# Designs tried in a protein design chat: VH-VL binders against p53630. Part 7

Target 1, 237 residues: p53630
Amino acid sequence: MNSKSQQQEQQPIVFVTGTDTDVGKTFVSTLLVHKWKAAYWKPVQTGIESDQGDSETLKNFKIAASTWQPPIFTPTYALQKPLSPLQAMEYEPNVDIRLLDFVVPEEWSAENPLVVEGAGGVCVPITRKLEITTDLIKHLIETSGHPVYVVVVARSGLGTLNHTLLTWNHLCDNGLRSHLFGVILNGEPNEGNVQALKKFGVNIMAQVAQCTTAHDQDMELHELPSVESLMTQQDVE

## First folded at step 1 (VH-VL)

Design s09 (framework fv_sipavibart)
Fold by ESMFold2-Fast, scan of step 1:
Structure s09 (fold): chain C 237 residues (1-237), chain A 124 residues (1-124), chain B 109 residues (1-109)
Amino acid sequence: as target 1 above (237 residues)
Amino acid sequence: EVQLVESGGGLVQPGRSLRLSCAASGFTFDDYAIHWVRLAPGKGLEWVSSISWNSGSIGYADSVKGRFTISRDNAKNSLYLQMNSLRAEDTALYYCAKDSRGYSYGPHWYFDLWGQGTTVTVSS
Amino acid sequence: QSVVTQPPSASGSLGQSVTISCTGTSSDVGGYNYVSWYQQHPGKAPKLMIFEVSKRPSGVPDRFSGSKSGNTASLTVSGLQAEDEADYYCSSYAGSNNVFGGGTKLTVL
């Protein structure tokens, strides 16, 4: 096959997780979708009784420099309560989430990357068997037929060293080091925290923040690395 | 010492290629965006190209787009400018210039450290 | 295209003040607060004198000041000294690139 067919076969799935809830996973996913001209999938959404959900948030986000209209695939599960999927299921006993239910949408053409957004952090329980977000990542690695990589979103400020190192080490201890693209810090710049994380061997991909001007938001988009650069970096590590 | 040193300039015929290098020392090279800026006699300073700290953002002046390629090797603390299809109007003193943008939020786009420059002359 | 304009020359007497203008559009000088000024002596690399419209780097005398009104940025040099004689360039972020003014040769009479 030619180079185009090889590139189509190599288009990755990139799983976006975070160090906790409310670290800016949807904002970062939106930037990555527009930077990479990617499709978006949120496999399980909770809290729909009180929020529009992350798929709608991404759909409505405006980036002045981007003409990209991302394909947005329907969540496999949408649960009422703003809790972990396991705890939300306690309020909906007719729902029984299983990892095998998470099949990459057939509508994804694989001509572009797929950004998959997780619910909360890596240890968030998804199933009644106590399978966590990390187990969902492993499931996608085993079943998707595509390269799968992980991006960790963390707050830039106070407390990030502990939360980021716990998340990073958890993923490494679970055999996922070769799948890690790196960490994106969301919030006000904190050079001390960036340097400290780098000393511990954490790959920092970018620092971003949600902006009030179109110009500043476009610059945040430009600061993000290309998916090709990230895949090349993984080949040498 | 905090320093940028350009090299690779010389006399070259129109239509040929030349590769410039910039060696950085005294600061953490992979924390900063770096630019190429040129000075043509009688025309003043012109921004040529930029590359962000992680190579994720690359820009070119319209006058060089499609002909020049900027790249960096963070392991070697080095910046490069591959110049193809050179024209007489590319004749200039080429400076390597450091942006103040580290892991800081937003654009800075001012040049706080400059090298001494390397001369490129494109003539027959 | 050179959309950012500076006067080609300016002059002043020792001890007096001089102002150099830098006029662009709403897509560069007028649109952003990212205007910088550089001093260049013959045979030397440019030296940053002003950044972000009005800020001075450490080591630059307070005789050098910057301002902006609409699409025009200005560099003011007060208490002119002989060593201030040089070429001065303004620069502005322009959305996807950076643009320099054509330069002003300052003569101290």
Scores: ipSAE 0.000, ipTM 0.473, lowest interface PAE 15.4, mean pLDDT 86

Design s10 (framework fv_sipavibart)
Fold by ESMFold2-Fast, scan of step 1:
Structure s10 (fold): chain C 237 residues (1-237), chain A 119 residues (1-119), chain B 109 residues (1-109)
Amino acid sequence: as target 1 above (237 residues)
Amino acid sequence: EVQLVESGGGLVQPGRSLRLSCAASGFTFSDYAIHWVRLAPGKGLEWVSSISWNSGSIGYADSVKGRFTISRDNAKNSLYLQMNSLRAEDTALYYCARGTKWLPYFDYWGQGTTVTVSS
Amino acid sequence: QSVVTQPPSASGSLGQSVTISCTGTSSDVGGYNYVSWYQQHPGKAPKLMIFEVSKRPSGVPDRFSGSKSGNTASLTVSGLQAEDEADYYCSSYAGSNNVFGGGTKLTVL
């Protein structure tokens, strides 16, 4: 098979990051996993002393229309304190996170997409060398052997213009523009913010609302684009 | 007045292609999901395909997957259905119908365009 | 199993009521509150009569009502009039797609 045929047959890795801690990254990751019939991997989890963690949250999330049982891979690191990975390591000096430790799980068959959920936003420090989430994304691009794309989750309401533009521009300035699928806005519809972000060149790929009923969650799946349509938009002739 | 007007139907041989169009007027086209639904002779209504307002969500009935492609041009208020590898079972009156972004019901329908797949 | 089931025919007398059923599974009719009903006269496009199980669009008489219990949705037409004679279809959201029932020919006696 030539390289073009291999690229067309490869399933992508999609890295989900956010503009802030409480923007609904795990909720959006759950929707994407069920929409795309994807596998899920949370490379580093913090706060395990007080929370079940995002992997367990996604596992327990009920979507009534979906019979998909996602493969959920074990975090490479799980840290006690609900802090950034760098700060959490101050309480566990025997742990020394390095970017090279983040290898795509062998258990991922690559028959379906892999959704990778980051810890917080793009500038969250992961290693003692002050490497941040963006550096982890670049590491996966260089080492995974698969197409890697980025989804940014942001709040729909007040403050999103500044936070979303800072995140979007940071990723573009770091050479990742061609890897960006877009921004998913989570919360009540806010058309003024959508139009403003579009004027700045931000690609808004979906608007969703975090919901509590299984049937409402299923309806949100229709707002999300297919992975095939997103990949087609990234292809240039 | 909300209007949907289908066109492009006709007589076509099995294995060939046909492209249907739907022209919308009287509403903000880009605010709505639009759907293709067909009525086959002697059978009932069958959902064929749907496309969300931004083309972000697209669905197909299993019977047409891989053969039909739905698309829209919001600047032209138009919906399209590219039908490839046509079969006798695709013979039907094809309706264009308006839906909502998240509420998949069909509140306005066109008059339909007839597709006959026969030698 | 994926096709929702309607009786092929139903009948009632002028001024009386008739109920048409639409039976699916927990993955369509039973799983969601997104059941709609359509009226189709010969040679005409379908018309939306009920949406979201029980809601009526503007212009649809209150003689038309919808309900759902478990995996079965029902359309009730009360005070039957001659013009109610038509084919009636239910439709339900089914997670990744929409499904139609097979249709019911309503005859007004």
Scores: ipSAE 0.005, ipTM 0.469, lowest interface PAE 11.4, mean pLDDT 86

Design s11 (framework fv_sipavibart)
Fold by ESMFold2-Fast, scan of step 1:
Formats: structure tokens, sequence, C-alpha cells
Structure s11 (fold): chain C 237 residues (1-237), chain A 120 residues (1-120), chain B 109 residues (1-109)
């Protein structure tokens, strides 16, 4: 009966993780934010002593064909050292990250999807209790009150088969198969790797390349599936 | 079997209009970008225009911008090229070609082409 | 705006090898691994022979091979046969669209 509760249940949270730190998660998150007209949240940011952070990177990244001005929410934690959150806390003993601290921003109206970007890969340790990115994903599933799905970003080239299969199987083994939208391959097209991953049962949802011009960004944006089609795929699958 | 069949070419006078059609079969038409590529007498291949699977991205060669309009009807598996303000330099054999993927992938299947002659 | 240059003609004897060059800039041939080669016989549609610099579609014999060094891509046709006599075009991704080379007329002597 409550229209607000029904509306909040309809809009998904999509957690973007990667097979490694350098696979282009922020670039892919930027494309998804503009494709879906989504909001963006990076729950924990490390390396702020030497980098502007992924929130600022996404804010400054331009997609020429998009007029969407994404809401970008402040990280719950911002840590100095460019290390995993657990290791970064060694340099900031006054900081004690807990999964309970990660509450979906109140400012998110839930009119549009929320793209949540993880720190590194699925096994990256976040808390002093050795809780990892996968545990954060489970926490959001349990506490957000919204459907939560996962997108895995991987490199298209050398090493992707091993890294992608390890990440995909880890998520499946942790009971998240029904929450997986798929893998986005970032980099030069590699049909051999796409076909090999598909033979192992991995859902390749898109292939994108790092853009150098506004027109290139427009082309990559059109390679991405709509959030509605992905949710329908999950219901059928 | 993938087939692309172009039609609508002919002899036309400068300044006039012509509409080309391309009928596609043997593949899921609405999954692929389709291109128009032309071969002018005594010259090489020249890319003319492209349209993405959902018509969300459309491109034109500088030589035809403002004069040509590409469109598609996914329900009819058909592609169109509306050519306005035709010039003698538009004289060419016009091919319809299927993109492997949008923009940077190879053109894996081509039609046999339709001839456009712009002459007084 | 990209200009991609091929020699206007090339020739080789039956059973020998011939190499056709395709020279661009760092914004096309040199900047991406998206070079394709097409074979066109008189009165026929172009046929894709090589894509992504060096890959062959199903049905294209391994006598056709591609490579790239810097801003120059090359198509090599080994064991030349009479039916290889055709026009050959290279194409490269150029940041927004494909650009075609001017074409090379291959004569099998």
Amino acid sequence: as target 1 above (237 residues)
Amino acid sequence: EVQLVESGGGLVQPGRSLRLSCAASGFTFDDYAIHWVRLAPGKGLEWVSSISWNSGRIGYADSVKGRFTISRDNAKNSLYLQMNSLRAEDTALYYCAKDYRTGYYPLDYWGQGTTVTVSS
Amino acid sequence: QSVVTQPPSASGSLGQSVTISCTGTSSDVGGYNYVSWYQQHPGKAPKLMIFEVSKRPSGVPDRFSGSKSGNTASLTVSGLQAEDEADYYCSSYAGSNNVFGGGTKLTVL
C-alpha cells in the first residue's frame, strides 16, 4: 500500500567491483551512471594523500552525449594511504571501519539506480575483523531495503581468464549468483577471451574501451545494456 | 545465411533526392549497427553513414552531413538512406554493410550494392 | 580527417608472396589494434579477409596474414594464386569511425 516503500524496492543498487585495482572500475562506473541516469557512491576511498579519489574522477569525467548531472555522495570513509582499507587503517589508528557504518546515503532519492563502487577486488579486506568487499555487498543486500546487483569489471586482455573466473566463482560460491548482472570487459576487444569466458558460464554483459574523444564515449555508452533489461534477465535466469 | 539487399538506386539529376533501402535477413537485425559505404567510379571505398542497433548513435561523413539521413525500422529488418541535394560527386555504388560491433569492429557482411548516378 | 595511404598497385608471381602496406598516424593505424583488410573482385562486394590487425574470419585461408609495426599495417598474401588478383583495402578505427585506405590493385603475374 505504501507507494514510497514500493518505489524504494523497485530501484536497484548496483555494486561495481573488479578483478583488480587497475581494471577501469571508475571509468565503467561513469559510463553506467550516464547510461542509467544513476547516482554514484564510493563507500570507502583510500589513497587520498596522493589522488583526488574516484568520486572526483567520476565528477570530472565528461560524456559528451549525456546531459545527466549525477548525484555523487560523499564516501563514508576516506583514508590517506593507497592500500586496502584494512592496511590503510594501520596508519590511522583512530579509524575503525565497521560494516554497520555503510548506510546508503539519505540524500539518494531512489528515483534512479545507485551505482556503488568498491575498493579493488572482491577479497579486499575492509575491517579489522577481516571482512572483505563481498561481505560489504552482502551487508548492503541485507540492510538497504533495495534490490542489490553486482557488475564485475575485468581487463579484456592477457590474464583476464584467470582473474575473471576467480572473481566470478568466488561470488557464486558466496551465494551471490542470483545477484550477478555480469562482467564488463574493459580494453581492446578480444573475441577469444569472450568466447572462453562464455564457455565457462560467465555472463559477458558488455565490452567497452577507454575513450579518447567525446564521440568515442558516445559509442561506448551505446554498448551498455539498460538496467531494466538486466533486471529482467535476472528474473528469467 | 546472412543477406543484405540494397535497392532504390538510379539515375538522378543534381539537386534532386533519392531514397535507398537495405533489406536484411539471416541475423538478428536489431542487435547490430549497419553502415552505408560507397565506391565512386575510379576512386576507393568511402564510409558514408552508420546507425547503431537502437538508432541511439548516428554518424555521417563530412561530405554528406546535412544532406543525407540514415534511419532503420527494426520491425521490418530494413535500413534507409534519404539522400537530398544530390551532387555529381555522390555518384557511386552504395553498399549496405553489417558492423561486427558498433564503430570500431570490422564490416563482416556486405550487400551487392545499388548504383546511384547523379548526372544532368 | 584521417588519411590512410596504400600503394596504388602491387604485383607478384604465381606461388610467391606479396606484402601490401597501410600507413596512417597515431590517431588511427598506430593508435588502435582495429585494422581490417578487404578483398574486392570486379563487380563483387568487398570480403573481410583480416580484422584486428592479424585475425582471420572463418573460411579465409592462412595464406592471408596481417601485422602492424608503429603506424604501418601490412597484409601479406603468400602462395599467390590467380584468384588473389583483386583490389585490397585496409580500414582502421580512427577515434569515431572507420577510415579506408585508397586501395591497392594486386596483379598476379
Scores: ipSAE 0.000, ipTM 0.415, lowest interface PAE 16.4, mean pLDDT 85

Design s12 (framework fv_sipavibart)
Fold by ESMFold2-Fast, scan of step 1:
Structure s12 (fold): chain C 237 residues (1-237), chain A 123 residues (1-123), chain B 109 residues (1-109)
Amino acid sequence: as target 1 above (237 residues)
Amino acid sequence: EVQLVESGGGLVQPGRSLRLSCAASGFTFDDYAIHWVRLAPGKGLEWVSSISWNSGSIGYADSVKGRFTISRDNAKNSLYLQMNSLRAEDTALYYCAKEWGRYSGYDYYFDYWGQGTTVTVSS
Amino acid sequence: QSVVTQPPSASGSLGQSVTISCTGTSSDVGGYNYVSWYQQHPGKAPKLMIFEVSKRPSGVPDRFSGSKSGNTASLTVSGLQAEDEADYYCSSYAGSNNVFGGGTKLTVL
């Protein structure tokens, strides 16, 4: 019946969300895409009246001396205002986003992982029915036919304990604990916050910092875990 | 199985109007952006206009902006191009072409094309 | 708006290889990895041969390959066959629109 879906389960979909809208989700997604040789998909893009959007940011990024470029799939929705999808739709009344509209791009060959980047945090409203990013993650788990895992991007500094724990606990409370790869902290190293989060049971995957040179990019890529290592961790848990 | 059939072409005088249609079958029309691309005698292919699956994103080539209007009727699996203020330079074979990516409005890869409909603008 | 340049003609002998160039700017061919190639036989609709610089749709022979270096994309047709004689167009995403090259008439000698 679903033998084709079973065959496609080898490569995962990894959903990248964040603790807020300005935590470096696109930067981290870019690093993961290049680390894993993954494809990229941003299902909903807002703010296109004022900037190029995250898909274009990824298109223009490259690793020094590398000719490889990722497959980047078109957003299902692109909205003008730099607001949540629900609020942006108030300015475009002819647009009605439905979770059913989010189908994994058929162009994705299951030879490599797919990195899916969310809009803002887990509670960001996407539809007029008040369905949020977490509901989109659940939708992809139910409908994609592939293993789906979640990466949370958070700031490394002040305030991260509260924001990360709220996001982590929200996902766990929604039945997604077994789908969590972990948290990537973006910013200046903060070992105190890493240790505190670990005591609360949060899996810290990596800590990454701003890249200003090709050498910095190579170092950060080296520090990121492989998809195989993350999936092995989930099998043991 | 995928088919796109253009119609509505013909001979028209400069300054007049013409409406092209494209009938689609063999795929879920509502899910794909569709484009108008023309082949002008001796000039080659030129992208003319695009419309996203939900009509939320529409684009035009600078050469036709303000004169041409693209529209779609998802209930009828049909695409239209209203061409006003026609010029001799609009003489071409007009294709409708399906976007490769589902729910797309940005990636312009054309996986299926119709056979085209000829528009000749001459006195 | 953008101008993308192809040689107007190219030729090769049966069994040989031929390469067709497609040169743009950093705002189209050089700026994005969204280059496609189309084959058009006389009286027929164009057929997608290559997309995303180097990828082939199902049913396109391995003899057709694509690449890009800087602002120039290339289509290489190896093991030339009589059926490969056609017009070839490159196309690139250019931010707000799509732009086609002028086309190359490939003659198989």
Scores: ipSAE 0.000, ipTM 0.418, lowest interface PAE 16.1, mean pLDDT 85

Design s13 (framework fv_sipavibart)
Fold by ESMFold2-Fast, scan of step 1:
Structure s13 (fold): chain C 237 residues (1-237), chain A 120 residues (1-120), chain B 109 residues (1-109)
Amino acid sequence: as target 1 above (237 residues)
Amino acid sequence: EVQLVESGGGLVQPGRSLRLSCAASGFTFDDYAIHWVRLAPGKGLEWVSSISWNSGSIGYADSVKGRFTISRDNAKNSLYLQMNSLRAEDTALYYCAKGGRYSYGTFDYWGQGTTVTVSS
Amino acid sequence: QSVVTQPPSASGSLGQSVTISCTGTSSDVGRYNYVSWYQQHPGKAPKLMIFEVSKRPSGVPDRFSGSKSGNTASLTVSGLQAEDEADYYCSSYAGSNNVFGGGTKLTVL
């Protein structure tokens, strides 16, 4: 492997999306943040009237073996209702989200990766012009000045083949195949689903389980690939 | 106190069927994977089958695939093993064992077992 | 499926240490840090002694320790006592299943 190309390149932005709302995106983002010693940014947060939000969830999540204190940047938009950003804006007429408002936080020094967590899945509408999460990913690729890659979080169990393939194919059809690091399956290990997804050409990065103990969290960190290895794999491919 | 109680074992002829049950108490049953592990005379422990908390993930040992079916009823805190086309090599003491939430090779509590003898 | 090998027997004197090996492949013991060890006395259910290679459940004395190097996991019992005489089994997660070793009969001399 060519480890020198990794040393010469800027640290990447890694966008974490999911196949659906409750697939464990924040949990996986937390593991990646601690594994890579990354910073974290959730550009648009909804549901703040009923939940602390993903930024606070990640901040309060403890991994016993990790001494990393991640920089956590403020969301560009925080909306009250637990709905898609487009629908949540119907309850807040003074808010008009535009893609150009999403600028990587100026506080991010790029000494370490930036993990960016999306709101729901790839087709979730963000703006009144019906621009979706995929459009936000493309916007960051065009404007950030940094390499941008995508991680898809999916459930490991029943139903994942359909949901994962729909998400993966959507991203590929939108010209993002070269930006895809892969899929992380969250939940009970399911090697049958891993092998099936691989037959369809999906890159499986890791299988992780939502942890029962602090030691389980440490073990999950060992299962995750380094950002250097993922970037090297993209350079070769 | 975690407790697992197996039942349904007995003497059966080759080619016949038998259904094992496991009644669980003392923990939140639908938070954990549960397993069947057997102890064959003179051969040692052998993993037979696993089922995740929501039945979304099920696994079988190659020796029993296509013949055994694991299932659970979370409302009744019960685990089952339907054993079809029984063979002499299936003779064993069958244990019900509690795993961790995601069943990464840990069997932290075991029942006392139920004996299955397959002979002519 | 995977094959995991243990020595059929091991022995040691009171107060000594004994180590039992558990050798698998790069697809099970060598790949995952999910190795468990079980103690079984005659007529009793197995008891979890070690999980996740080296961790002890509450109530298991610290003279039981686990480790792993490459494709081989090891259980070490230090300060051997008469009650340690039992069958010991290792188990490894193997992706879509679990595999048990053949068991080791530990005799305390």
Scores: ipSAE 0.000, ipTM 0.401, lowest interface PAE 18.7, mean pLDDT 85

Design z01 (framework fv_zigakibart)
Fold by ESMFold2-Fast, scan of step 1:
Structure z01 (fold): chain C 237 residues (1-237), chain A 120 residues (1-120), chain B 107 residues (1-107)
Amino acid sequence: as target 1 above (237 residues)
Amino acid sequence: QVQLVQSGAEVKKPGASVKVSCKASGYTFTSYYMHWVRQAPGQGLEWMGYINPSGGSTKYNEKFKGKATMTSDTSASTAYMELSSLRSDDTAVYYCARDRYSSGWYFDYWGQGTTVTVSS
Amino acid sequence: DIVMTQSPSTLSASVGDRVTITCKASQSISSWVAWYQQKPGKAPKLLISKASSLESGVPSRFSGSGSGTEFTLTISSLQPDDFATYFCQQYNSYPYTFGQGTKLEIK
């Protein structure tokens, strides 16, 4: 049976990227972590001089509908300036980020999925070699020993067609189509944009809105697909 | 001026261990990764692994996991590579090499090499 | 592992000649190739990085080209000091791998 096959499979790593900065990647990652009872890892954190960072934001985010206490692993790199990792390194010349330094935390038991949150969008430069977020995703696919999938977070409103299609097509052009779970649209529901993106072949896996009440948080969790159903969909595709 | 100076030639018997040193000067030791590359007689170059002297993290070529150990001494600006359970096919020249700070994985400065001969 | 194959394994040439050495990768490595020169009894010396970027202090007669799976190193006017073994190296993926070398000899 399908259920038994899913239970016997390795738990996946799911990389959460976005169409840009501030599209709600941390909020969506928080929902996915609680929906899937996943662990969380932010490999590179920038802006620590002025912000607590996404790991602390996720840790402190309260979801009344969830009793899950996610394991949260330490970033491999934490940089002072609120810039891309490459640009932030200009202010810290003794720090040199290498893709090989990104090793899945040994503390991850792999009994639950691991949600990995990227810094910004797919073309954000990470290393002085000009390797980008997409190269980090490929590195994890090659080296982790686990199935790796990608979720793209995008704003639901005006401009999303262009930004989402550029991100989606970039990932597909880089050989990652079979690794794409889909796009989560964050913001006010926009059925016209959902329909348009689907016509271009984009898989819309959910629509969510940043919520303030426990009831709204429970409803958002209910709307998200299970990781098992997403993996089954990828096997069919 | 950047300089990497390696320890002298070693002759070892099978089963022994050897520890090669690489002393760096002319730059900030902790700002660059140090790699080890070997070359068997009449053969090509083979990458063994690296150490980040800032913090001591290492990455090994799978072929050398459990056989090579890389360490560094920041106060002495010296990197070390120890090879254990030596076999005749470990006979080679062993190089330390610095990767480029701003561009990654190619090697801009090399040590002069240390010849390790393993024979009975 | 990415396999790097150089051709020819040995090349005979005269001073003043234009010489080309080829390096082929078993899979696409974009432009992440470096070239090294090694003289007998000496450590390798970096000549070219990122397929075509000439290292500071390396004579302008050396040039590199290529992308994807096929790369070339060219010496436009061979000098006596250029008789050496040349190695390509990919740094797209670990483990970093080298070609087997091309020995450039006097004709």
Scores: ipSAE 0.000, ipTM 0.433, lowest interface PAE 15.1, mean pLDDT 86

Design z03 (framework fv_zigakibart)
Fold by ESMFold2-Fast, scan of step 1:
Structure z03 (fold): chain C 237 residues (1-237), chain A 119 residues (1-119), chain B 107 residues (1-107)
Amino acid sequence: as target 1 above (237 residues)
Amino acid sequence: QVQLVQSGAEVKKPGASVKVSCKASGYTFTSYYMHWVRQAPGQGLEWMGYINPSGGSTKYNEKFKGKATMTSDTSASTAYMELSSLRSDDTAVYYCARELRYFDWLDYWGQGTTVTVSS
Amino acid sequence: DIVMTQSPSTLSASVGDRVTITCKASQSISSWVAWYQQKPGKAPKLLISKASSLESGVPSRFSGSGSGTEFTLTISSLQPDDFATYFCQQYNSYPYTFGQGTKLEIK
């Protein structure tokens, strides 16, 4: 690496959260990783007893147009039960998740962005002290030494207005408005919901649909903005 | 731990309909697509389509559009495939199989449901 | 539709033999091929994904190779439990299609 690149082209950490469980956070994270040529880190993985986890899902993603082989860093915690981290810890009393244990992997060189995927939504409890995903985001802002931004993944269809506005307003009320890149809507296009969210001041940064063919996934990459353009938009405001 | 258990064998007359069920356990039902594949006696495998239990979206092989209907019940962790206007050449073993999102290969399969259409 | 053609249709072999099954696609499918094993009266079992990725729990004597239009499944030292029918599957495009199968029989 070049020292000027390190100093002047410091790449961001982008935290991907969602409005609910199963809104497509891993799908969207995977698209962003390939679009931005980013590294990937899932700090807390639950449900290890029942599936391979999001890191393995991302590693095995099929995308024909991308030559990028993302660095994928090991979760700080991996829990057996498919529950929130707090509830999963009830089944593993020797595990005690603490915010201070979440340190950006040393293996990340910061030559490329780092996509960090959260467990569930912003209010999901992750520690026995009832610290939530928003507290983890703030922890990374304070301790990482890198710019940290947030992407919210939401369903495109029925119920999204309420869930997206609750998530968006929660993050804004917690002092994170300047850190928000925007919302990515996942699902069938719903222009009425897009326009309604925009009227409430929500930044819709992209619309995508979960798909399985390599061609369709390549088309979805085209819908996503570059990290450079998102950072430029944040600098203007 | 992962298990897909299908409904029992069916014998039907031409023109009837059949609905096959596939009950999932040992994983988060909505995190995997459920595919349906059939195999006629002594023949190869034929892909029919899939359903995404998260939201209920479907993708059909064109051969089965209007003939097969895929549905799911998230509260029961059960997928269904209904085949209408049965003909003798619909006689086959019908399998459900799951796809971990983004993979397109089928990592766990149900035991199969034999459907016999007798003229 | 993409047509998957397997060769041979039937293969006779003895325990300890190295066997190779070929699968050819009618057009390029990159590496988007899976291999399945099916025993009589049983459901297919996934062996290999993405042309060459061995699935967890599958014996190391199984291996896959190939890209584009030609793919192979190899069993390096045939065991009694390996006598079965083998299918390749493409998942590059809809509809997903399978080869006609290769029946591996005792010599």
Scores: ipSAE 0.000, ipTM 0.439, lowest interface PAE 17.7, mean pLDDT 87

